# Ledger of designs, part 1: VH-VL binders against q63191r268to427

All scores and structures are predictions.

Target 1, 160 residues: q63191r268to427
Amino acid sequence: SHHMATDFETGLGPWTQLEGWTRNFSAGSMVSPAWPHRDHSRNSAYGFFLVSVAKPGTTAVLYSPEFQGSVSYNCSFTFYYYLHGSEANQFQLFVQAQGLNTTQPPVLLRSRHGELGTAWVRDRVNIQSAHPFRILLAGETGPGGFVGLDDLIMSNHCIL
Below, numbering starts at 1 at the first letter of every chain, in headers, positions and changes, except where a header shows other numbers; antibody chains are not in Kabat numbers.
ipSAE, averaged over its two directions, is called F for ESMFold2-Fast, E for ESMFold2 and O for OpenDDE. V2 adds 0.75 times the mean of E and O to 0.25 times the DockQ between the complexes of E and O.
[cut] stands for letters that were removed.

## First folded at step 1 (VH-VL)

Design a1 (framework fv_pritumumab)
Fold by ESMFold2-Fast, scan of step 1:
Structure a1 (fold): chain C 160 residues (1-160), chain A 122 residues (1-122), chain B 107 residues (1-107)
Amino acid sequence: as target 1 above (160 residues)
Amino acid sequence: EVQLLESGGDLVQPGGSLRLSCAASGFTFSSYAMSWVRQAPGKGLEWVSAISGSGGSTNYADSVKGRFTISRDNSQNTLYLQMNSLRVEDTAVYICAKDRYYDFWSGYFDYWGQGTLVTVSS
Amino acid sequence: DIQMTQSPSSLSASVGDRVTITCRASQGISNYLAWFQQKPGKAPKSLIYAASSLQSKVPTQFSGSGSGTDFTLTISSLQPEDFATYYCQQYNSYPLTFGGGTKVEIK
């Protein structure tokens, strides 16, 4: 069986963004105490992750590729996130179904905010949609904070 | 001061329809997510639906999905809940609630309205 | 869905008493827990968010603690206006879910 995994070490892979998410690593940039000391995929200060550079009032949005609908299988999406250093940090996960004639409004499945400690946190969502869909990952960083993503893993039932 | 005022509650027969409104004032309405929460007589709180500040994103409890539609008119500072195919189990006080966070939604409500009673009975 | 179990369902107390109400989530919710107060026939009033942060203008006799799955609301010295039903709510994930409520009654 095959799965689609993106660790950001060489780029965004099949994920696209409107704006605001930046690939970065701990050792190569000027970082605040809110930044992780290492990424999740390599457990290394030289390993890449995504960080939201969007401030309050501006949102960074990352889009999955479009997946086919299925009535038989759930698309399972696993990801790691890091929220530290500000109570104004925000992260949201939406699923947006695509109709034949129109795009449906995004549906919120996860909302995280504020301070969640100094470790990458694992989360998983199961998506069952009869229509084609995309996953949207939205982040907004509060003053002195950090909002980050790493290791986005789509199960083999997430059909491109 | 933040104020939320619900209206539109009525007695309706099973299978009927009703539209609720929530008039908001005292904050930048378009910058905050809004929710509907209901409370059946003598029971606890149950979340019904949520909508983003822009109106571009919505979510629904499974019990109302396909029957209820949440919407908003940011020019009028008004939140709506269109309720179709009403059931006896939908009898409740419907309360609008404001999310705390500017231009995002958390699901934590810092302000609540008084509620409007919907009774579904023959 | 995340189930919120609140205990006790009711308690009797006197003015000046220390009151403790507990709330347990069926899975980890970090600190995404809120506490609300509701008086008969009135709208809920927000007390606490992020498990322990007081909402603006809430009296300091109210405090919250806990993380993960186990949470506590404490009223350090019960006042006459504190006789009400208290609810916990998780906002870690949708659908949003509430505890069954704890009614604090006059002894």
Scores: ipSAE 0.006, ipTM 0.564, lowest interface PAE 10.6, mean pLDDT 85

Design b1 (framework fv_indenebart)
Fold by ESMFold2-Fast, scan of step 1:
Structure b1 (fold): chain C 160 residues (1-160), chain A 122 residues (1-122), chain B 115 residues (1-115)
Amino acid sequence: as target 1 above (160 residues)
Amino acid sequence: EVQLLESGGGLVQPGGSLRLSCAASGFTFSSYAMSWVRQAPGKGLEWVSSISGSGGSTYYADSVKGRFTISRDNSKNTLYLQMNSLRAEDTAVYYCAKGRYFWGYYYGMDVWGQGTTVTVSS
Amino acid sequence: QAVLTQPASLSASPGASASLTCTLRSGINVGTYRIYWYQQKPGSPPQYLLRYKSDSDKQQGSGVPSRFSGSKDASANAGILLISGLQSEDEADYYCMIWHSSAVVFGGGTKLTVL
């Protein structure tokens, strides 16, 4: 029943992880050529975004809070991602539902690979689950590449 | 239905080798970290090794470093444990276990196999 | 020196509650850890019961009754598994587990006897 937006400027907000994603910004000699020149939320070299720092062959995963299930409303999730500098870059979005007594396997809703240019890309998914669920954002950065996230926006039908 | 089935256990002499396998079904195998956990007769659970979903990160208990190698074949949905230079203290039931979430770095297990027995004896 | 310490045994009566503790080594803050709990009956593999980090980060295993719950005692630097309304089938070994320093660490286990 509440809209939830996370721009990473002050932290991860309600999103969680153990490791693999880090907050960073573009300014100065801290970036490789593949990194964005600015974040999406502030359009600034000093604005924060999330970048996957997972080693080749491993995956960084970011978890949403658990949302309530509904057969009446779609939870709409809008996000911005950046894939540049390596054909080995990977980004996947999964939804993982909680059954009556069992966590369901993750269901892949989006998969993006490789080189997608030098701009933050907007995407949106609609999720309808009768059971409580989480959104999982998985990223793997290829050699010399960048995989990033910014501006994660949950609609008012994504009920916590 | 998530299922894990271990195989490859048996009787081996000290200094010998064994390769354990764990056949996985009912989930997207490559998205989950996997672990081997052992239990000596009458003792508690002892973690042996873990591997990330892609196989890019591996972790080992100090007692098995340099002797055991964990690996996975995501095209076959199979986890392996190559055990070399086996010692009497490696005698245990070896369990295959699935990580709870597809996380390269956290191996909290939610599903366990039935185990396969490894006996190192002369 | 053990990272996780559990009492070796605990006895309780049917219908009573049992609190099983899992104490983290001095210097390791229990508040930052997600603690997993497992039940093992003789001749069987471990069964996942639940995990607990906080009230907003907790999860129940499949088929695990609601009378099993997790919590923490910050002053004791310990995770707690509470089993209410004890039944004879709860008699088992219970293990806690964390991820610490690139390793899965199990507690020594507590044998719960329901008498």
Scores: ipSAE 0.000, ipTM 0.495, lowest interface PAE 11.6, mean pLDDT 82

Design b10 (framework fv_indenebart)
Fold by ESMFold2-Fast, scan of step 1:
Structure b10 (fold): chain C 160 residues (1-160), chain A 122 residues (1-122), chain B 115 residues (1-115)
Amino acid sequence: as target 1 above (160 residues)
Amino acid sequence: EVQLLESGGGLVQPGGSLRLSCAASGFTFSSYAMSWVRQAPGKGLEWVSSISGSGGSTYYADSVKGRFTISRDNSKNTLYLQMNSLRAEDTAVYYCAKGIRYFDWLLGMDVWGQGTTVTVSS
Amino acid sequence: QAVLTQPASLSASPGASASLTCTLRSGINVGTYRIYWYQQKPGSPPQYLLRYKSDSDKQQGSGVPSRFSGSKDASANAGILLISGLQSEDEADYYCMIWHSSAVVFGGGTKLTVL
């Protein structure tokens, strides 16, 4: 069986955004002390991750592709995030269902704030939806902070 | 149906205070940024303040910084604007407005209330 | 100097087309901005019409007729709202808006008269 994995090394893969999330890596010049020393997928200073460059008060949102609904299977989503350098950092994960002719309001499944240490944190959510749905990953970076994402993994029950 | 209803406007003396409220219904209030936009008699639209869906971030027009405070109570689906040290130039209809997209107030505003009138006069 | 400049008034005949301009201040490149357009009739709150950044980044407001469209004039550093097949009910004030320097900025508004 297969799964959909995105490590950001060559792009966003099937994920989309309007603005606010930027691909970057640790060995770049002008990196602040809040940034990780390496990415999660390659464990390398030259490996790519996503960083929220949205200013305080604005939110970067990353959208998954739309997945099919199912009454029989849970879609399992595993991801890594990094929050450091500011108490005002915020990360939220939402699931948004699609009705017949309307997009439903997003439902919050995870909320993380502030400083969570100097390591990529693994998290996992299980999504059960009878309707088609997408996942929204929202990041807001506080002054001098870092909010980042890497290694987004959808299980084989997350059907496109 | 999305609805926004402003209240709290009135006549106040220069230097006085007022608190405006905006009651929201028909959408997941905490998922949207909210804004206050005012319009002086016979004039154009002027942005006053915006607040993120969580309430964690606020922005203000330079003309109101230090005098006005935007806030929200997501448990009550209500947006507020506390106005202190009011001046004659604050006289306007104040509109409550909803952000167009979830979590992204940068995408503009799509639903507006009917407005509430604030008159600052001696 | 104002960040956004709109002509105070514009007149056009029924059935004709009107091009409403929104000019950005020198030093602010119109190419990088998403421009929002709002219509306001006397005694009513503003109504969202559309937004335009590029042909691949634009959106029509719900219920807004296709005769309303957005574009840009790079040489004039301006956003444009085009209203085709003008009708009497199009007579209103029109405002452009951008997000700039952590602030919502509105143009001064153009009063469109359909004569």
Scores: ipSAE 0.005, ipTM 0.525, lowest interface PAE 10.5, mean pLDDT 84

Design b2 (framework fv_indenebart)
Fold by ESMFold2-Fast, scan of step 1:
Structure b2 (fold): chain C 160 residues (1-160), chain A 122 residues (1-122), chain B 115 residues (1-115)
Amino acid sequence: as target 1 above (160 residues)
Amino acid sequence: EVQLLESGGGLVQPGGSLRLSCAASGFTFSSYAMSWVRQAPGKGLEWVSSISGSGGYTYYADSVKGRFTISRDNSKNTLYLQMNSLRAEDTAVYYCAKDYRLWSGYYGMDVWGQGTTVTVSS
Amino acid sequence: QAVLTQPASLSASPGASASLTCTLRSGINVGTYRIYWYQQKPGSPPQYLLRYKSDSDKQQGSGVPSRFSGSKDASANAGILLISGLQSEDEADYYCMIWHSSAVVFGGGTKLTVL
């Protein structure tokens, strides 16, 4: 129905996690050159973003609320991600269909890895599903690296 | 047929330690998140801890953080709860429970064990 | 304030219907949550009854009688467990539960007495 946007400035909004994503800001923690110098939503050293703090070899996963299936219009998801400081950094986006009495394995729609520089990178995926679904955002950091997320935007065609 | 069997409960002094086990059968253990839930005598249900299917994600109630550790051995279909620095307030029946979803991203239990009693008394 | 609030007790006659409520704290919208319901009889572990988020996202536990159903009251910000055609065997403690803020949260429980 309506646009759903999450900028992490006041929390996770409708997104949930099991572990590994930490809400943080540039001036609040690291002084490493690989640490984000600003967030994307506020373009500020005091603006918030998510960063993965999962141990190497483990993955931080963020879960969307469940969306209704739609075959009429593509549900469009736009987001910003950050991969810097390690060639072993990894980010993956999955879509998981929901059934009434079953749960299907996640389907990988986007995979990014390595060293992508100091900027927040914009990406967009289109989802057309006959079944209810949710989005999973998975981040794994390499040694000395950071994997970040900001500005998660669901289009008006994504129905809660 | 899904079955969960808890063991390891007993009588322990304040400050002591216990390790609880939950033997699982009848389902693909590594695909499901597992939880420990306790119930003090005459009281309601209180969540203690949860662990993902892979063991990579763990969550704890504030009352047990830093004292209890949840873990699992998927090769043995067994869930564990290591309880350290036990207090009288930890006295309860401890239940092992299975999540209803594969790869769920949130927890919800559909099968529960019989429980094992932990009594912390001097 | 408690995240989930349940009345401590409820009484109803055999054959009548009982509506058990589970009220979410102000600021937590019941519309977005999947609410789980559990039944516990004295000396027994909890038994999963059902979960309800919406009519398109609900599940009945295995072996749970059809007289048990879930719903929501948006104006009260509450989940509801409806038990129709009450039988003496339905006398038990009932708990609601949600996943919220990386934690499993149980309501305080309602003792249902069937007279």
Scores: ipSAE 0.000, ipTM 0.479, lowest interface PAE 18.5, mean pLDDT 81

Design b3 (framework fv_indenebart)
Fold by ESMFold2-Fast, scan of step 1:
Structure b3 (fold): chain C 160 residues (1-160), chain A 118 residues (1-118), chain B 115 residues (1-115)
Amino acid sequence: as target 1 above (160 residues)
Amino acid sequence: EVQLLESGGGLVQPGGSLRLSCAASGFTFSSYAMSWVRQAPGKGLEWVSSISGSGGYTYYADSVKGRFTISRDNSKNTLYLQMNSLRAEDTAVYYCAKGLYYRGMDVWGQGTTVTVSS
Amino acid sequence: QAVLTQPASLSASPGASASLTCTLRSGINVGTYRIYWYQQKPGSPPQYLLRYKSDSDKQQGSGVPSRFSGSKDASANAGILLISGLQSEDEADYYCMIWHSSAVVFGGGTKLTVL
């Protein structure tokens, strides 16, 4: 809990969800050939990752903790994602800022779709916000597909 | 295979407290929001409270805010509803349901009856 | 004013079709919402039937017969549950539901009598 890195091996850590992201591992729960043979954090068939069980038209959303705003520092967020097995797969990363009296609409920073190969893909976003904010990770899995996340790493400038 | 089993209902006096439990099986509990929905005798369905899969977000009907607390223990696959300052108007069958908004509440337990009376 | 309004009762004959309406309050656009439908038979918990937002965003509940379907009437600002080929076991209370303003909102329910 409150850990700057989350590998999903023991839970979601400080991340929260409404529903639809499932902790899973390939050796015990692979439901299609689209699934990765290993997680990213342990490089193991017994290592845990998150997989979206939301079908197209519905969306699983994972929420970061709320971070303090700052115009002087960048919160750098590094993560690994896996998209394979369906052209209908979608993954999006949003940043949602908390206005003075209202939550602002999410701002889309990354959008990925379809099949991106059979390896975990590394991405990084830098966030600078005058207001407190959250990172939202949204996934939809197409028929026979896989949309997954592992190793969510927050820099030391992502202040809780 | 997917099952929800409520327990903890009973007869309580006004101002009393009661804790409901819902034992879940057959699905990855932590991946789903969970909800409590009640139904007063002869009346319709009324949403009470919901909790996100990790427990980080909770939602309450205005009628129960400040009196009821929803919680979950993902290691035990169990959902809870702590009910304080009970009123006669809280008399109902309380249902545990799997899900919330994007998937809807697609699996329901059989309910547990709470009667607030003296 | 109630967010969701359903007729209290509806009667139909075996083999006929029944259209159950769920009307959203003025100012709430039905086109934006995913409407969920639930069936409750006497002495039983509610059962999920289906959800409908659009033809590309809909879902049938597990084991729910194809004769149950969802749609919308934009002019009436209403969601619709259609039950075709009515059977005696369809006699039940039917509830619509939406997620609105961080809350689950149920309609008042329609009691369907199959004569």
Scores: ipSAE 0.000, ipTM 0.469, lowest interface PAE 24.3, mean pLDDT 84

Design b4 (framework fv_indenebart)
Fold by ESMFold2-Fast, scan of step 1:
Structure b4 (fold): chain C 160 residues (1-160), chain A 122 residues (1-122), chain B 115 residues (1-115)
Amino acid sequence: as target 1 above (160 residues)
Amino acid sequence: EVQLLESGGGLVQPGGSLRLSCAASGFTFSSYAMSWVRQAPGKGLEWVSSISGSGGSTYYADSVKGRFTISRDNSKNTLYLQMNSLRAEDTAVYYCAKSRWYGDYYYGMDVWGQGTTVTVSS
Amino acid sequence: QAVLTQPASLSASPGASASLTCTLRSGINVGTYRIYWYQQKPGSPPQYLLRYKSDSDKQQGSGVPSRFSGSKDASANAGILLISGLQSEDEADYYCMIWHSSAVVFGGGTKLTVL
C-alpha cells in the first residue's frame, strides 16, 4: 500500500539522526509510569518504538531520506506519536526543502505539547514541494514525561 | 549562489599557531553543519573537524584533538579553525565544506571551498 | 587497521564501465552504512557525486550524470561506485566516505585512468 514503512522493530530503516532518539520497548530497562504499555506496530510490550531522551533546552531530531520534488502530486506522511506524563513534552514536525542554490530553513507543519493521553495518536501530513525535501521529527521530553514515535509511513508518491 | 572562501593559511614554524577562516554566502549559514577537511601534498582527503549549525556539537579527528578548535560566528556567516601546536604533519590544503542538510547525520559535504594552504616548516 | 580500503588505481577503456570498490574493515557491516562518493580532479576541490545506503536511501549530487550510480556487495563487505559509458573527463581520484565512531572517515582514494 505504501512505498516506505518503518516500524523500528529492526532499526531506523532509512531514517537518520545525530542523537536523542532511542529505540526501546515497554518491557525494557528504565521504564517509567509515563511510558506506553505497548508499541503501536505490534501492540506488544516487546515491540520497539522511538523515545526522545532530549530534555528541555535540547532537541532530538529524526531525519527522513531526501525525496524528489513534484508540482503534480503530494507526498503523504502518516505517523503515530505518544505524549504523556509531563506538560513540558514537545513534539514538532518540519519539512525542509533544498532550493535552487540553497537549503531552505525548516518549515513547521505540526506542533504538539504536553499530555495527550495514554494512547498512540495517528497524524497525517501532505507535502507538496517543487524542490527535493526531507521531513524532520523533533522531540523534547519534560520531567517524568514520555515523547515517542512509531509506524512512520510514506505514500507511493514520496519519490526517493 | 553558494560560496565558501577560505583564508588564513600561510607558512609557520613547528609549534606555531594559525587561525583559518571560511566566509560563507548564498545560504542560511546557521542551518548547516560545517567541516574542515585537509589534504597533504600528493595524499588523500583527511577529515579534521565538524561543527553543528548552532555550534552546540563539535567533533575532531584524533590527530588534532586538543590542538585544534573549530568554532563559528553565525552573525558573521564565518567558520573558524584555530590551530595550535602545529607540526610538520599538519602541512596541507585545508578545505571548508558545507553539509547538504540541516543536522546531516553523517556530515556529508556537498559544497567545498577552494582551499587555503598551510605549510609548517622551519 | 584502516576503516575504509580503496584500490590505489584502476584503469578502463572509454565507453566501458568501471566499478570502484570501497571495502569496510572486518567487524563493520557495510549493510548499515551510508557511503558517500567524491570525485577530485587535479587542482580542484572534491566534488560530491552521490550517497548510497540502499535503493530506498540514496541521493544523486546536483548535475551528476545518471551513468554514475551506487550499490553494495555484501559478500565483499564493500560499497561500489559504478561509472558506465566511461568518458575521458571521468579520469580523476575517487574517494568514499562514511560516518563511523563519531568521525568522518575517508577511504584512501582510487585514481581512475581512462585509456
Scores: ipSAE 0.000, ipTM 0.511, lowest interface PAE 15.4, mean pLDDT 84

Design b5 (framework fv_indenebart)
Fold by ESMFold2-Fast, scan of step 1:
Structure b5 (fold): chain C 160 residues (1-160), chain A 122 residues (1-122), chain B 115 residues (1-115)
Amino acid sequence: as target 1 above (160 residues)
Amino acid sequence: EVQLLESGGGLVQPGGSLRLSCAASGFTFSSYAMSWVRQAPGKGLEWVSSISGSGGSTYYADSVKGRFTISRDNSKNTLYLQMNSLRAEDTAVYYCARYPYGSGWYYGMDVWGQGTTVTVSS
Amino acid sequence: QAVLTQPASLSASPGASASLTCTLRSGINVGTYRIYWYQQKPGSPPQYLLRYKSDSDKQQGSGVPSRFSGSKDASANAGILLISGLQSEDEADYYCMIWHSSAVVFGGGTKLTVL
């Protein structure tokens, strides 16, 4: 009965992508004032996070594993994001039901844009789906900006 | 070896009932969504019904909704289709098919049974 | 209108390529759909060939030759099954399928003759 937690320190864990999200750390990127000085999981300049390297007009998408549907429990997803350095930054969170309708379009649950300060911001969404589902995290980075993710945590009611 | 074996087809009069069975072997039955697909003589494929691995979700074609019931018994590795109020237009070969495991819940019916024939005639 | 439309028949010569289309109804964007293809020979159950959504989201059925491939034509709003190097044993009915609105939808099928 463990929470599924991914801190990116050793890889992507169960999350997948095609392209556009890269693992990186602050000490490796000291050339940009838009980047965080530390990751969220270790509070360290050498701790890893994900950064979107997708330019405006292209999108980096990160996919969760597929979770079982339930009408009895809410699957709670907690995550940390960082948006700074450009008003053209965009971040979106979608839930896509897989069930018998695997071609169902993703449903937007969160949208953030622009500059949201110089700290990792916590957010949480509750997902109730009768059908199996997955989470999509989409990021576009504006000129001179930063869009990042760290510490993706699924509650114990998010059943694989 | 993955295998699906249908049974229960036959000749029935309009307004009658039939119960089809599909026996599954060679895979973890409860991990796979299952479906019934029919084919009328000389016609194309028509989806009838689908059921999730746990049995918690069921779906029906509009043409059979309210008359047919899909169910499964995971302890017996068996899929069922209860057909009530049968009409001449329900005459077809009924196939049992599964969705693949390990690549998401549903993305294609990769294994099909040999079919069982249902004839609705006076 | 039908959700999926396939030509009733198609003829091609041995060794040539056949391009079988599956057109989605106006208002349904082919770009968002995973399209499944099935082959059926007389007296046999359908056989799964492949599925195609994109080059990064596709899958070949077990034992299906590499000369069968999937693609899309966005301008025609259609999925495409390409069979290269046609052989006599490719003569069969071909069905496309999608998941749409909590339902499985099959196309009407295309009878491919190899003459």
Scores: ipSAE 0.000, ipTM 0.463, lowest interface PAE 18.2, mean pLDDT 82

Design b6 (framework fv_indenebart)
Fold by ESMFold2-Fast, scan of step 1:
Structure b6 (fold): chain C 160 residues (1-160), chain A 122 residues (1-122), chain B 115 residues (1-115)
Amino acid sequence: as target 1 above (160 residues)
Amino acid sequence: EVQLLESGGGLVQPGGSLRLSCAASGFTFSSYAMSWVRQAPGKGLEWVSSISGSGGSTYYADSVKGRFTISRDNSKNTLYLQMNSLRAEDTAVYYCAKDFRSGYYYYGMDVWGQGTTVTVSS
Amino acid sequence: QAVLTQPASLSASPGASASLTCTLRSGINVGTYRIYWYQQKPGSPPQYLLRYKSDSDKQQGSGVPSRFSGSKDASANAGILLISGLQSEDEADYYCMIWHSSAVVFGGGTKLTVL
């Protein structure tokens, strides 16, 4: 069972951002060729996902809540992403640990670039950190492209 | 459109374990050998392991022998790398790569995924 | 001793030609091997360029310009990647690779600077 799941249907849940990620759905506006025809959580044109409106040179960043550190278990994070319509699309996943007195630099664990087809792609990261940590999801959308996220799922070993 | 998508990397303490996956599409997966190649930050390419199309033959770099296991599930078009007893020197981006259709030296690579990062630190 | 040795860096001018070498260890005959060449730009996975064993056994990667070619120098026991008419976008790391004794072996890579 999952400790925390966010499907974006009613909001961002415990995830936060300053700007750049927008909740949207396929039928909500003029659908460009790059946009998915449906979300992942509901498989529906009216189901919500996140889309990055940040262009190259600027980055949308989504932050998880802070999780407890542990050396005895792996916190597993499963998510779905969509990259289509531009070779300039970028998506990155970072983990940022909190030391006792300082925030550590983010550690890059995933990098995706360009064109990855017309389907939601599943990925999973495993995190074992002695220090409390956050997950950062960064997106930049190329001209005529789409960079999106849906169904962010934290395992029961990801402790708040 | 041949595509390889890695997943399963992460951040672990020394001695930990991870299982990497590579989802393949756009070709007859069972007909091609597959490989894992890694690259430490700022360093060159280092071969890790290769597996034949049927899964009947596996090959490993000396540095990972006994700790890593390569496998595949042809019904799911997925390549795996089970990594045990991880060390700081295993920190790298791990790429999966597809072999050429056929040839005398079978374990070349013509298509590469975008990689999944494994960071082993305390 | 390393099975494949590449110089760490090479600089060349735009429009000139660059010859990148991949030297096989003493006792391993370059004439026997198919040598694969890969290009890697910062932030990207490696891209297959070409493979060369002989003029009758070679292959160019899809979309790879004809100004990239492979050859061998038997006296130096080395494979050669020739890049003619250098462009700024050719600035990258270049790796050679062979299959040897049930193992994939990469060279250490050459960083080509186009200045």
Scores: ipSAE 0.384, ipTM 0.839, lowest interface PAE 3.6, mean pLDDT 88

